# Ledger of designs, part 14: VH-VL binders against q9vjs7

Target 1, 121 residues: q9vjs7
Amino acid sequence: LRYSQGTGDENCETLKSEIHLIKEEFDELGRMQRTCNADVIVNKCEGLCNSQVQPSVITPTGFLKECYCCRESFLKEKVITLTHCYDPDGTRLTSPEMGSMDIRLREPTECKCFKCGDFTR
Below, E stands for the ipSAE of ESMFold2; O stands for the ipSAE of OpenDDE; V2 stands for 0.75 times the mean of E and O plus 0.25 times the DockQ between their complexes.

## First folded at step 4 (VH-VL)

Design v17 (framework fv_tezepelumab; at its last fold request DockQ between E and O 0.04; V2 from the best seeds 0.00; counts 0 for: pae E 6.3 > 2, placed apart)
Fold by OpenDDE, fold request of step 14:
Structure v17 (fold): chain C 121 residues (1-121), chain A 125 residues (1-125), chain B 108 residues (1-108)
Amino acid sequence: as target 1 above (121 residues)
Amino acid sequence: QMQLVESGGGVVQPGRSLRLSCAASGFTFSKYGMHWVRQAPGKGLEWVAVISYDGSNKHYADSVKGRFTITRDNSKNTLNLQMNSLRAEDTAVYYCARETYYHYVWGTYEDFDYWGQGTMVTVSS
Amino acid sequence: SYVLTQPPSVSVAPGQTARITCGGNNIGDKYVHWYQQKPGQAPVLVVYYDSDRPSWIPERFSGSNSGNTATLTISRGEAGDEADYYCQVWDSSSDHYVFGGGTKLTVL
């Protein structure tokens, strides 16, 4: 990307967001062992990107469409600890082994405008 | 289908010149930065040179600076590497590789997502 | 110049997990990419952006990057995973694309 063609950004920002994470853990038999959750602050991408649609007599659809979306350009993975764990009966788990759960989550560190649509790589 | 095909490799004597070419197909060539990466026999990968999507910016490894010239013809979907004053240590398989494109990926990367099969260059007396 | 250090070789038994490290000064502040190269073939991108993976690459391949070490993890190793693996970064200070020395993975 360093030497590939880029695009301008109008108002695409990296912002803080509080989210509630919930994760269930199952045993080898498919039975729920515990449910863990936590409120955490993560980064998100939010903003406005320029899009353009104009008529065209040379395209099958009759239009030229250039739509852009605010998305992550840089991501980093971090470990988040879910500190509220409960057994299937709803009892709070307090043991060191079962009282918390570490999960890996990727979050944006930088955001930019990209063409909208599905990306496959 | 994405394809990069290198050509122009061969056996040359030290001090001679050689021109490599990479033919690209299956993608919009003019949008992508392109690279040359080489690999000496039994050795690791070594980055050689990069050219921006429009050819306006070029950069070289210190080992080839002043001797190699990277160019591209977007009208022909070709990447070239002019190698002058060749040395024995330039002996390697030379790969052309595509740098990721800003609009078609969801991130900013400096990786090489597609590679050619390479062309062998042998410099020996 | 920026330097990436890999072990020359790593060996694992079939079904075991292989871990290939890539050391670099504050490499955790960079994005690390990994390539697989089988004998007589061109390199293939297997992990990019520290931990992301092309859709055609098995989920057994994963990556992490923190501090001074990036790691390529290959779970449930199989014979087909035997190859040389290279880490790679871009160094902003020099505008160089830097490869590690490569690691030969043997599954036996």
Scores: ipSAE 0.160, ipTM 0.658, lowest interface PAE 1.5, mean pLDDT 87
Fold by ESMFold2-Fast, scan of step 4:
Structure v17 (fold): chain C 121 residues (1-121), chain A 125 residues (1-125), chain B 108 residues (1-108)
Amino acid sequence: as target 1 above (121 residues)
Amino acid sequence: QMQLVESGGGVVQPGRSLRLSCAASGFTFSKYGMHWVRQAPGKGLEWVAVISYDGSNKHYADSVKGRFTITRDNSKNTLNLQMNSLRAEDTAVYYCARETYYHYVWGTYEDFDYWGQGTMVTVSS
Amino acid sequence: SYVLTQPPSVSVAPGQTARITCGGNNIGDKYVHWYQQKPGQAPVLVVYYDSDRPSWIPERFSGSNSGNTATLTISRGEAGDEADYYCQVWDSSSDHYVFGGGTKLTVL
């Protein structure tokens, strides 16, 4: 029999989060060309998932512990613009080519409890 | 300065094993997915394997699946490729390459924005 | 397996426009990335996500992608552009990264 443990029901959901995003750009010799940043709103998965244990004759403890984690079940692509770009000396870049950087992100649109992939005995 | 430095290449006989390493510096290694890409002498580029930023997800080219294992040690900023049951067709320069990472980003990134200098693996009969 | 096809070589006169094609079934539904490789050196990303460029890559490098063909365009070709050029996509159905066979650009 599987034994469910933890407090109450699972709570795994998609939440909006404001993050400060930074990307550094380097040339082929590894020299920094610019750093771009912006504050953006993205989705993230957050919540609690219950653990389970079951009898096992293979493990030394006699039990196989299963872990469940709140993670993305579906991702959606999002394009954002980093609007604060600086050269390596800290000078603000304002030209159309250098002053902004477009970034492609993938963010969760659905979150669920899945096995974490790690098992402890 | 950002650097990726491959090591561990050499000459080996078919059926034997070899372990490649890639030492990363000048960026936050633990936040980037990493790849191995190879190139046989005088031939084109061939993707070999990828490992996610935290080591939880891995994918391999069909030609190496079951023989090669990609791992990483984020505490030492190193990427590794364990190559078993080597064949003559595995002869190539092996490059360590970085994919793009962004804060709070999930899934696979498609481009390789920085590459190491490569290390030569020769499998000879 | 998904396959990308490139011409083995392309020649251009100095100052003229070179076009390097990358053929793939419905490649316009994918993002295409382009790498430049000079003899004895590691590849360098020159165009990514069809048409974006690293800031240090000259604006004369551009890309397009539609239908079954993606194209890397190098305007005002220079001797320093001589290299092998590779296109690359991510194939979501296999979780594999696929490279084209490469195109040698000669500036004569």
Scores: ipSAE 0.534, ipTM 0.781, lowest interface PAE 1.9, mean pLDDT 85
Fold by ESMFold2, look of step 7:
Parts: sequence; structure tokens; C-alpha cells
Structure v17 (fold): chain C 121 residues (1-121), chain A 125 residues (1-125), chain B 108 residues (1-108)
Amino acid sequence: as target 1 above (121 residues)
Amino acid sequence: QMQLVESGGGVVQPGRSLRLSCAASGFTFSKYGMHWVRQAPGKGLEWVAVISYDGSNKHYADSVKGRFTITRDNSKNTLNLQMNSLRAEDTAVYYCARETYYHYVWGTYEDFDYWGQGTMVTVSS
Amino acid sequence: SYVLTQPPSVSVAPGQTARITCGGNNIGDKYVHWYQQKPGQAPVLVVYYDSDRPSWIPERFSGSNSGNTATLTISRGEAGDEADYYCQVWDSSSDHYVFGGGTKLTVL
């Protein structure tokens, strides 16, 4: 388990990805009111990070692993409009209030390698 | 019809353990982050824990960290809460709640759009 | 460690407007979500992201958020609106979810 830290092998980056979002809206009795969806472009973190292993007298295994994972530095607000809304019977909804749905998400930005185990969702 | 059904509540002594379960039906459980929220008798709501849709990320309130473990089994559509070293302060109704869909790429939604009816946990000597 | 503060109770005459406040340090920089809880029932989401409503929630429920105060407004108050109301945020610095202490709304 000997590995030098090589920045040339890392390729953690923030990439655009196409994701199919579905939001099922249920009432307080668990009855579906509508289903809205869209294909949206969002950021994701993707890539390799180098892990480091070194001898240690502190750890029970005699080694200290320092894993690095590709993840976001920050989350940025993104408003997404879901433009395909349907009632429970599959009928397209077209009214101003029911024909689309705005959802608010936070997406990853500035992806880079961080030490594993200090993740956020 | 969507359902979230909590179970496993009961009366236990301080220092004992209890395991809660939440059975999900009527929606694609594996696409949703899940939470436990509790409410002591006559008191307000207190968030307990969250688990991401695939189980890879977990967070806990400070009051339960190190004692409680949230898990999920997407093949059985179940959410679990293992509660160890129970204290009188843990006495509450425990709700499971789901968040809106977010693929794992960018964290979780901020709100809870559906709740179960809860299971009562009483910790007393 | 982020704290939300709500008044313990609010009373309103039938047909009048109720306003339930949720105080927090710089809460205007956060999104606020509101839940209604009737006796013996689970909470129900009534307002989310400050001012949005689920499609089945009537438009007389509205919300606002600025500075250190978020407000849930219930116009034309009805007996059916009697419940406990909780505000809630996600605190990005701790990745925790925080509820206010709850406000009991009474429609006299």
C-alpha cells in the first residue's frame, strides 16, 4: 500500500449532466395530485482522487489511510421548472398553476478532492 | 396510495436499545432521501437523522449522534433507526418522513413532503 | 445550533387574517418551510421555500421571508385552521434541519 500523491492522475471536475427529474406531489392522505417531470442539466462531481497510505504507530492496523473523494466545495441554488405535469390518470395538465412546477435545489460547484469521511449530502 | 408506516416503538428502560422500522409503499423508495423526526409528548418537532436515497450519506442531530444509527434497505423498502443507550430525553413519537427526489449528485431537498403517523417510544425507569 | 423562535400562540377571529412569525438570525438568507399539525395527526407541509404552496393547499395560506423574520399568513381564518404550526429550515453550515418551537393557532 505505497502510493505517492500524484496530481497528474487526479481528474476530479465539475461536469454538466442530464438528469430526469420527477416530482410526485401527494396530499396529506397520500393521494397523488400530480406528477411533474423534466430533463434538466445540472452539475455533478466526477473523477478520480488519489488516496494516500503511510506507516503509523497510532492506528491499530499500523497504517494511516488518507482517502480522497471527488466532491463539491460549495452548493449553489438552482431553480428548475418541471414542464410536463400529469394528473393521476395520465392526463396532461395545462393550467397556469398545475401545468408546471418550480422546484428549488442546490447543486454542486467547484468539485475537487477532499479527505473522505467529511462528506455533506 | 403512498404509505409510510412506523413500527418498533415501546417502553424500555434507560440504557437499553430499540430498533424502529418504517415500511414504505406506493412510491419508488430508492429515489428518496429519508428522515426521522421526533416529538416529545406535548412538545415540538425535533429532527433526528437523515439518510440519502442510496444510503451513502447520513447526518444526525447532536443529541443522538454516536447513539443512533439510521439505515435503509432499498430491496425491502424499509428505513430503520437503531437506538442505543436510550435516555429519558429520547421519549417521543418518532416519525419517518421523505424528502423530494434528488439524485445523489447534489445533496438533498430542504423540506419533508410526506410523513408517517409515528410510533411511540417511552424511556422510563 | 441555529435557532428558530415562534410565538407560543396566536388567536384570530373567524374571517380575519392570522400571522405566525418565525424568527432567526439572518433567516432571510434561508428558505423557510411551514407545517400544519392537527391533534393526533402527522405534520402536513403547507408552505415551502418561503412562499410556494402544494397544489392542494388553498391560496389563503401564504408566506414571506426577509431579514430576521419569516411569516406564515392565513387569510380568512377558519375553525379548520386551528392547529400547531412549525417553521423549519435546513442549515447549510451544520447540514442540520431545524424546527421552530411551534405556534398554536386558535380561531375564536
Scores: ipSAE 0.258, ipTM 0.739, lowest interface PAE 4.7, mean pLDDT 84
ESMFold2, look of step 5: ipSAE 0.250; ipTM 0.738
ESMFold2 (binder alone), look of step 5: mean pLDDT 92; pTM 0.946
OpenDDE, look of step 5: ipSAE 0.019; ipTM 0.619
ESMFold2 (binder alone), look of step 7: mean pLDDT 92; pTM 0.943
OpenDDE, look of step 7: ipSAE 0.100; ipTM 0.650
ESMFold2, fold request of step 14: ipSAE 0.011, 0.078, 0.120; ipTM 0.652, 0.700, 0.720
ESMFold2 (binder alone), fold request of step 14: mean pLDDT 92, 92, 92; pTM 0.938, 0.942, 0.943
OpenDDE, fold request of step 14: ipSAE 0.029, 0.016; ipTM 0.623, 0.619

Design v18 (framework fv_tezepelumab)
Fold by ESMFold2-Fast, scan of step 4:
Structure v18 (fold): chain C 121 residues (1-121), chain A 125 residues (1-125), chain B 108 residues (1-108)
Amino acid sequence: as target 1 above (121 residues)
Amino acid sequence: QMQLVESGGGVVQPGRSLRLSCAASGFTFSKYGMHWVRQAPGKGLEWVAVISYDGSNKHYADSVKGRFTITRDNSKNTLNLQMNSLRAEDTAVYYCARETYYDWIFGSYEDFDYWGQGTMVTVSS
Amino acid sequence: SYVLTQPPSVSVAPGQTARITCGGNNIGDKYVHWYQQKPGQAPVLVVYYDSDRPSWIPERFSGSNSGNTATLTISRGEAGDEADYYCQVWDSSSDHYVFGGGTKLTVL
């Protein structure tokens, strides 16, 4: 009846995303010791935050617009193992100590709509 | 081979300014967060400032906040520290260091996996 | 305002195990990283995320972290291990990186 898409169809959500991670390890002299990589699935914020069009109190036909962006409202640490490690010559490393590298990621556990450009840590 | 080379240090009077630079090579500079860490003669390490991979986020130690400004130029692979209103207690070797932060959206690393050799700043009258 | 406390010095005999502590309120809920600094040189990362090592660091170096104390353990101590050792955490509440005061390791 009266309900429409313009009434606020926000759909900001935490979604899965596949990313390719690469980490290079160097010694104290700046020489490469190994490079490790993996394809990993992490959470990201995805969705649409409707720009609101509100009536002006000055004129019935006047409107105020505000921009909203879908971004993380809460982050969680996640430890990921990079399982494809190579020495500087490109040889695959398979030993327990050299064949994998742990990294820490921060991923969103909650996403919400915030005003665009109000990005603070 | 990865290198971080600091420059711009020297002797300066209290209240004056100095600009430190760190030239990076041997890795994709634009993908890593960068830090300044200092060490006063005979003292321990003290974190000074951090800048995110794209320059959008910056944080400072309370002792330098409002006086120091960290910036970067990814097109030139350089990290900078503008130091204003210098005090005797700012006397230290200043190191630039690479955070193991590859992508700020999906990852941050809290450790400093590579450090430059440092540049000495002496604030004296 | 987060503070890390280290003993100023630790002494170990050659071939014995050195233990360097890093005290902090609920430090076991944080990740601890350790750096070695020899005189006139830049710091070198030796242990990260409590217990991991860069591949070129000897396995004699290990770490642990629980409760209010993190520990860097150096087994079979060698003269080349003499250095200052610093622990470090990231304090999420302040977005600050905090170093301990440093511990001088002497191998006698």
Scores: ipSAE 0.209, ipTM 0.698, lowest interface PAE 4.6, mean pLDDT 83

Design v19 (framework fv_tezepelumab)
Fold by ESMFold2-Fast, scan of step 4:
Structure v19 (fold): chain C 121 residues (1-121), chain A 125 residues (1-125), chain B 108 residues (1-108)
Amino acid sequence: as target 1 above (121 residues)
Amino acid sequence: QMQLVESGGGVVQPGRSLRLSCAASGFTFSKYGMHWVRQAPGKGLEWVAVISYDGSNKHYADSVKGRFTITRDNSKNTLNLQMNSLRAEDTAVYYCARETYYDYIFGSYEDFDYWGQGTMVTVSS
Amino acid sequence: SYVLTQPPSVSVAPGQTARITCGGNNIGDKYVHWYQQKPGQAPVLVVYYDSDRPSWIPERFSGSNSGNTATLTISRGEAGDEADYYCQVWDSSSDHYVFGGGTKLTVL
């Protein structure tokens, strides 16, 4: 399924950003089994989208204005491996099964300028 | 241990209000999106509402939109559901559930990796 | 609104493979998650994002998703697998989370 297309294209683009990602894992009884972390490079939307203000004879204020925000126009799933896993006592886990954790995330592969009011579908 | 404990359920007459709470412990509550999911007696699961990790984004099922309000207090590790204008059809066990992933990278959440035990809400005349 | 269809019940003999289907229009274009619920208990996530599994869930549980049908497969069925099973998706068009009606699994 697709979203609404952008109406203004200026300097809205995907930018790589490094984040520190942490995940806690629990067993079936709700007991903490491990905490895994990693520094990961992900995409984010960054850029400038112009607002337009025009004289108007049909609006009560005498002006027509619209605000545009740089937002994701397409998201892509990727799997990230968290490589630093620790048990609840802070001991590093090194086994093939417990020493790493895969996590799914979605990141923008395309960014466009959308009207700011289109944030909520 | 990770815990989600719902409270605030009870018997209430149609048209009245009720407030449910979910107390979280044993994990970093402020990092996770949270959901309310309900189940009518003898029926299936029905999603009710979601709130993002920071409280900035909320979504509701069409059946409760305009009547229910989801909120959270990260300083107290609590999730709340304010239920107004209750109907007989709202009778259900209400579960507090945690998303498997927090929403700091454009909403990668979809599933619920941990659930509370639920609290019963009965709307009867 | 998006709808997920599950058979009301499925039965399997001990040691045999149970298959629980979840039907939805172009469901293969979505991610499907599966929950197990035993009487009087909260649901438990058993398969997520079509085919991944929490580390404490036995490898006998697996999932697939293509076209209009997602399937939860439970190999070597055991009495402890008796429960209601629910499929679930996030519907991007409505921004809603949708559950199937549930399937009761009985092991002879």
Scores: ipSAE 0.023, ipTM 0.649, lowest interface PAE 6.5, mean pLDDT 82

Design v2 (framework fv_tezepelumab)
Fold by ESMFold2-Fast, scan of step 4:
Structure v2 (fold): chain C 121 residues (1-121), chain A 125 residues (1-125), chain B 108 residues (1-108)
Amino acid sequence: as target 1 above (121 residues)
Amino acid sequence: QMQLVESGGGVVQPGRSLRLSCAASGFTFSSYGMHWVRQAPGKGLEWVAVISYDGSNKHYADSVKGRFTITRDNSKNTLNLQMNSLRAEDTAVYYCARETYYTYVWGSYEDFDYWGQGTMVTVSS
Amino acid sequence: SYVLTQPPSVSVAPGQTARITCGGNNIGSKSVHWYQQKPGQAPVLVVYYDSDRPSWIPERFSGSNSGNTATLTISRGEAGDEADYYCQVWDSSSDHYVFGGGTKLTVL
């Protein structure tokens, strides 16, 4: 039989997630000019990566934890348009300039398990 | 009006601990990632730590890893930095700062669009 | 450990253009942000995402980022621009935020 550390334990994948995104815009004095929001679909890394615990004489707990985290291995830039903009009084903004706000973010295109552990506390 | 107010700084001996706090107001605190950035007297800016909007992801500069712990309480709009095993080189003004873009995954865009006024930490024997 | 290199000082006469560089290996593939810090004050974001500007920052401030060098350009310099300027990037390989050493801009 073949064995490898972590066989069948890994499930690190790129998932689509709907998030509620809110961005507030302020002027030079820190006063709110508008708040924009939208429900948007973004990619995220989610999953379980194999972790190992072994006896150690150099850690306070007597164990060394070799931890793997599900993280992005490649990111792609995405522009999100927030279409629900409101002034500080809660009035809906509809002009081309104020009625929407573009924001940029990076989202994962590929996720993998990377070593992320250190000595257990 | 958006505000970030740091507190908890002071003079402390090497090896001791301090807890810094940052009180946020005037924006939806729970929607933003938060940072601690420090500046030693007469020197440049040095990033210290980050915490994601929901507290699930944290990262630290190598110089403080294992000694400092960043936390947040979204119900109180408060960011905290627990500083243990302080060293002379930790002497600096500590700023809390807000990231411009939301973090959905590790490695997202994270610039500092607003900063507090800072609190001074002096580690001296 | 990713490193950003800035000149320690730059001088500009009133009305002239100042250029502050930020050097880094393949920095053009990263997003560069710029902060202004006046004596005794907290830093202020002046340029983000290489070339974008907060709406309340004057159009005299602009940025570019290509290859191994990012540049903050301040046209029509004025006394109020005198400050320390810092560039900053996110290094995804280390999950670190890296600042340049800072450039002191003097307006003569």
Scores: ipSAE 0.099, ipTM 0.673, lowest interface PAE 5.7, mean pLDDT 82

Design v3 (framework fv_tezepelumab)
Fold by ESMFold2-Fast, scan of step 4:
Structure v3 (fold): chain C 121 residues (1-121), chain A 125 residues (1-125), chain B 108 residues (1-108)
Amino acid sequence: as target 1 above (121 residues)
Amino acid sequence: QMQLVESGGGVVQPGRSLRLSCAASGFTFSSYGMHWVRQAPGKGLEWVAVISYDGSNKHYADSVKGRFTITRDNSKNTLNLQMNSLRAEDTAVYYCARETYYEYIWGSYEDFDYWGQGTMVTVSS
Amino acid sequence: SYVLTQPPSVSVAPGQTARITCGGNNIGSKSVHWYQQKPGQAPVLVVYYDSDRPSWIPERFSGSNSGNTATLTISRGEAGDEADYYCQVWDSSSDHYVFGGGTKLTVL
C-alpha cells in the first residue's frame, strides 16, 4: 500500500442507462395498428474531461486553450425487442407475430474525450 | 392520428388561480413525458414545467416554481397545470407538448415533437 | 441560468441559403433542437439533436453545433419558410429546458 497522487479529474466512460422505449405502428391507411413498449438498458457516455489553459508561443493569444467533452467514439447498432404490445383498444397482444416488435437503436460502445465541437463521431 | 387539446384558459385577476387541462388522444399517453410551454403576446417561447411518463418526477421553471403544479391522470389521458398566485407576467398562450421518441437516441428525451394549439391566459386588473 | 442568444431577424432572397445562429456558452457540448413557428400556429420541430431531421421536414433544413454556436441552415429558401425559428437545449445542471429568443426569417 503506498500513497499515490494522480491528476485525476478526467472520467469519461460508457455507462448503462435504463430507458423507456415506445413504438407506434400504423397500417397503409395511416391508422394505428399497435403500440409496443419496453424498459431497456442502453449505453451512454458520461463523465468529465480536462480543460487546460497553458502558455504557448504558437498561439496568437500567448495561451493554448483546450476544452474536452465526453462523447461517443464508436456507435453500434443494436436490435431491441419491445415485448409489451397493445392494440388500439388497450388489449395486450400475445401472438408470436403481434406480441413483440423489433426496433433498431444506436448506442455508444466506446466513449472518449474529444475537443469540444469535434465532428469525429 | 395524434391530438393534444388544451382548455381552461381565460381572463383572470392578479392573485387568482386557474387550472389548465390538456386532453391527449391517438397515442399511448402513459408512455410519454409531457410539458407545458408558454408564449407571451409578441414574445418568444418559455418552458414552464415537465412531468415524467409515470408522474413520479416533475420540474418547473424558476419563474413559476412554488406557484404552479403539473399533474397527469394516465387513466384519462389528461395533463393538468394548476396555476396559483397569478401575475401579469404569466399572461401567455400555454401549449401542451409531448416529449419526442427517437429510435437511435440514448438517454433522456430533450425535445418536443408534437404541440397542441394552445390556450390563452390573460392576467389583468 | 443558461442563456441562448439568437439574432432577432435574418433575411434571405428566394433560392438562397439562410443561416440562423444560436449562441450559448459551450453549446457544442449540448444537443440543440430547432422549431419553426408560423403566425397563429403552434411550433413545429424541424431539426433535433443538432443535425437530425424529422421525416416530414424537407432536406433543405440542416443543422450543426460546435463550440459556442449552433446553426440552422435553410438552403434554397422559399416563401413558405417565413416564420420565427427557435433553438432549444436541455440544461442538465438545472434540469431546465431553455429556448432562444427567436429569429424572424423573411424571404424577399
Scores: ipSAE 0.013, ipTM 0.574, lowest interface PAE 8.2, mean pLDDT 81

Design v4 (framework fv_tezepelumab)
Fold by ESMFold2-Fast, scan of step 4:
Structure v4 (fold): chain C 121 residues (1-121), chain A 125 residues (1-125), chain B 108 residues (1-108)
Amino acid sequence: as target 1 above (121 residues)
Amino acid sequence: QMQLVESGGGVVQPGRSLRLSCAASGFTFSSYGMHWVRQAPGKGLEWVAVISYDGSNKHYADSVKGRFTITRDNSKNTLNLQMNSLRAEDTAVYYCARETYWDYVWGSYEDFDYWGQGTMVTVSS
Amino acid sequence: SYVLTQPPSVSVAPGQTARITCGGNNIGSKSVHWYQQKPGQAPVLVVYYDSDRPSWIPERFSGSNSGNTATLTISRGEAGDEADYYCQVWDSSSDHYVFGGGTKLTVL
């Protein structure tokens, strides 16, 4: 990892966050079969990492840009059960098959400052 | 249980074009980055292209840059690969693959947790 | 361009431990993912982020990653483990996803 002289505190940590998670299930024709939700506690990476931009004669933009983002260094797969399922008309589903939905989330177990990925063209 | 079904493969002459499609079901397609990965007969896996969840970001392997275009239609749960100026070395089984990411964490998670069955593209005269 | 190196083949006797290596420059600073591919089938994720395992994969599969070598370890090998195994990383400098050449595991 590369750090530059920062203008703010560097801190990158794994925090617990309560989120309202909503997942929709659609059939083969794109029609909603059900929507399930739950409030769940998940880990997330949050913090500030140093970054720097400096003039350069080498790059097409005239600048060298190094950006560091607080992101996961290790991930853990977690199965979460969404217990509040509703049909498209808003009626609560209670059957063992349709009344809950298991989803898989990947959450960080450790966070570190890494060079930011660039998926922009 | 999720499903990815590729289609559009076939036999095509060098220099021609072909369009592959991947139909997704059983998950919220619009929340995931999607990839195309290919495998030439008897060879290893080679990454081809990626598209972000909303279609705003795309990246390509050097071997296909300028010839292939990855697109998606979130309203139809469909991923596409437009292949132009095909060459013999593009002969491969093309897989559609999902890159899982968690909506509340930065970026994509790099691995391919679900794959389609693949569709065969043969470029020959 | 970043390159991952795998041995082309590894043989193991039933009940023995197989170790498949993935070599890359400073690969320990990257996250390594492993896929199993049986003949005529699509790849299946077996280990992700160096050492984590999907819930549907047996605990006999494990991984490690440090320095210049990542390793997939398959304990108590069985005939059903015969497959090609691929390691994979995301190279942030190129924004490319890189696969190793694959290792054919034979259980004899």
Scores: ipSAE 0.005, ipTM 0.546, lowest interface PAE 10.3, mean pLDDT 80

Design v5 (framework fv_tezepelumab)
Fold by ESMFold2-Fast, scan of step 4:
Structure v5 (fold): chain C 121 residues (1-121), chain A 125 residues (1-125), chain B 108 residues (1-108)
Amino acid sequence: as target 1 above (121 residues)
Amino acid sequence: QMQLVESGGGVVQPGRSLRLSCAASGFTFSSYGMHWVRQAPGKGLEWVAVISYDGSNKHYADSVKGRFTITRDNSKNTLNLQMNSLRAEDTAVYYCARETYFDYVWGSYEDFDYWGQGTMVTVSS
Amino acid sequence: SYVLTQPPSVSVAPGQTARITCGGNNIGSKSVHWYQQKPGQAPVLVVYYDSDRPSWIPERFSGSNSGNTATLTISRGEAGDEADYYCQVWDSSSDHYVFGGGTKLTVL
């Protein structure tokens, strides 16, 4: 680990990640109708951002801390199809209506450094 | 069997506080984002607040921002709504609702696939 | 803030098709979800993401969404369909969830 004052200090970017998604479907009485799953590729934000701490008379701790985290700055909606659906007895479902389940995710198309813990997203 | 059971409603005077709770069972509570949606007597549905699966992200309707706080305890399968500085306009049945899909990365929840039966909050002098 | 407009009431005779509209600026670029609420009961999701349906909801319920209008269509209407119906979208610009004002469906 060796820094110089002429070197860039942040690296926050969008990366591809493969995740396993599972979704259970229930009727209005709370009875399970099916469970669907799939392995899907989604974008995620990853990288390093700077943090700063300085004295402050306006904070209860006497310090003003600014922690920056690599987070999404733009989101894009993506439809994911869960292709492995099973009924409550564990039987594979193959009909057009029951054999797959579309779910909607929002994934980052751009990542940037934002102040940690100040966002409610 | 999946269940969402709201509690904590009642009659309260303007300016006071109430805490609502929603007890979840029959599904993996810690995997789903949760919402509060309210309905004033004889009126339509109004979204109030959302909390992500892990509690890290929260959003509020403009009418309640700064007065209401949404929290969850995944170890107890409970969702909470702390309501401060209550107004007559907050009189409504409050529903606990589950998001339609799991989104542990982005915290975006569009539709509500299961709802509790609701708890009535009346703010009256 | 984004606004969804529904007619306050729609009437249908048994066996006929009811159409409940949900108006919104460029709503066709959003995903629309529909809920049924019977008196004294919690809402039930009947159509999601414009045209998908939970597996336990009858095929008589269908949806469409294009331009400035989304529509919930209930074919072969029956007494048990009598309820209030709400459309709902997520507004990405505000990160808010917006409901329409609701439509009372009367089957007579």
Scores: ipSAE 0.222, ipTM 0.694, lowest interface PAE 4.4, mean pLDDT 83

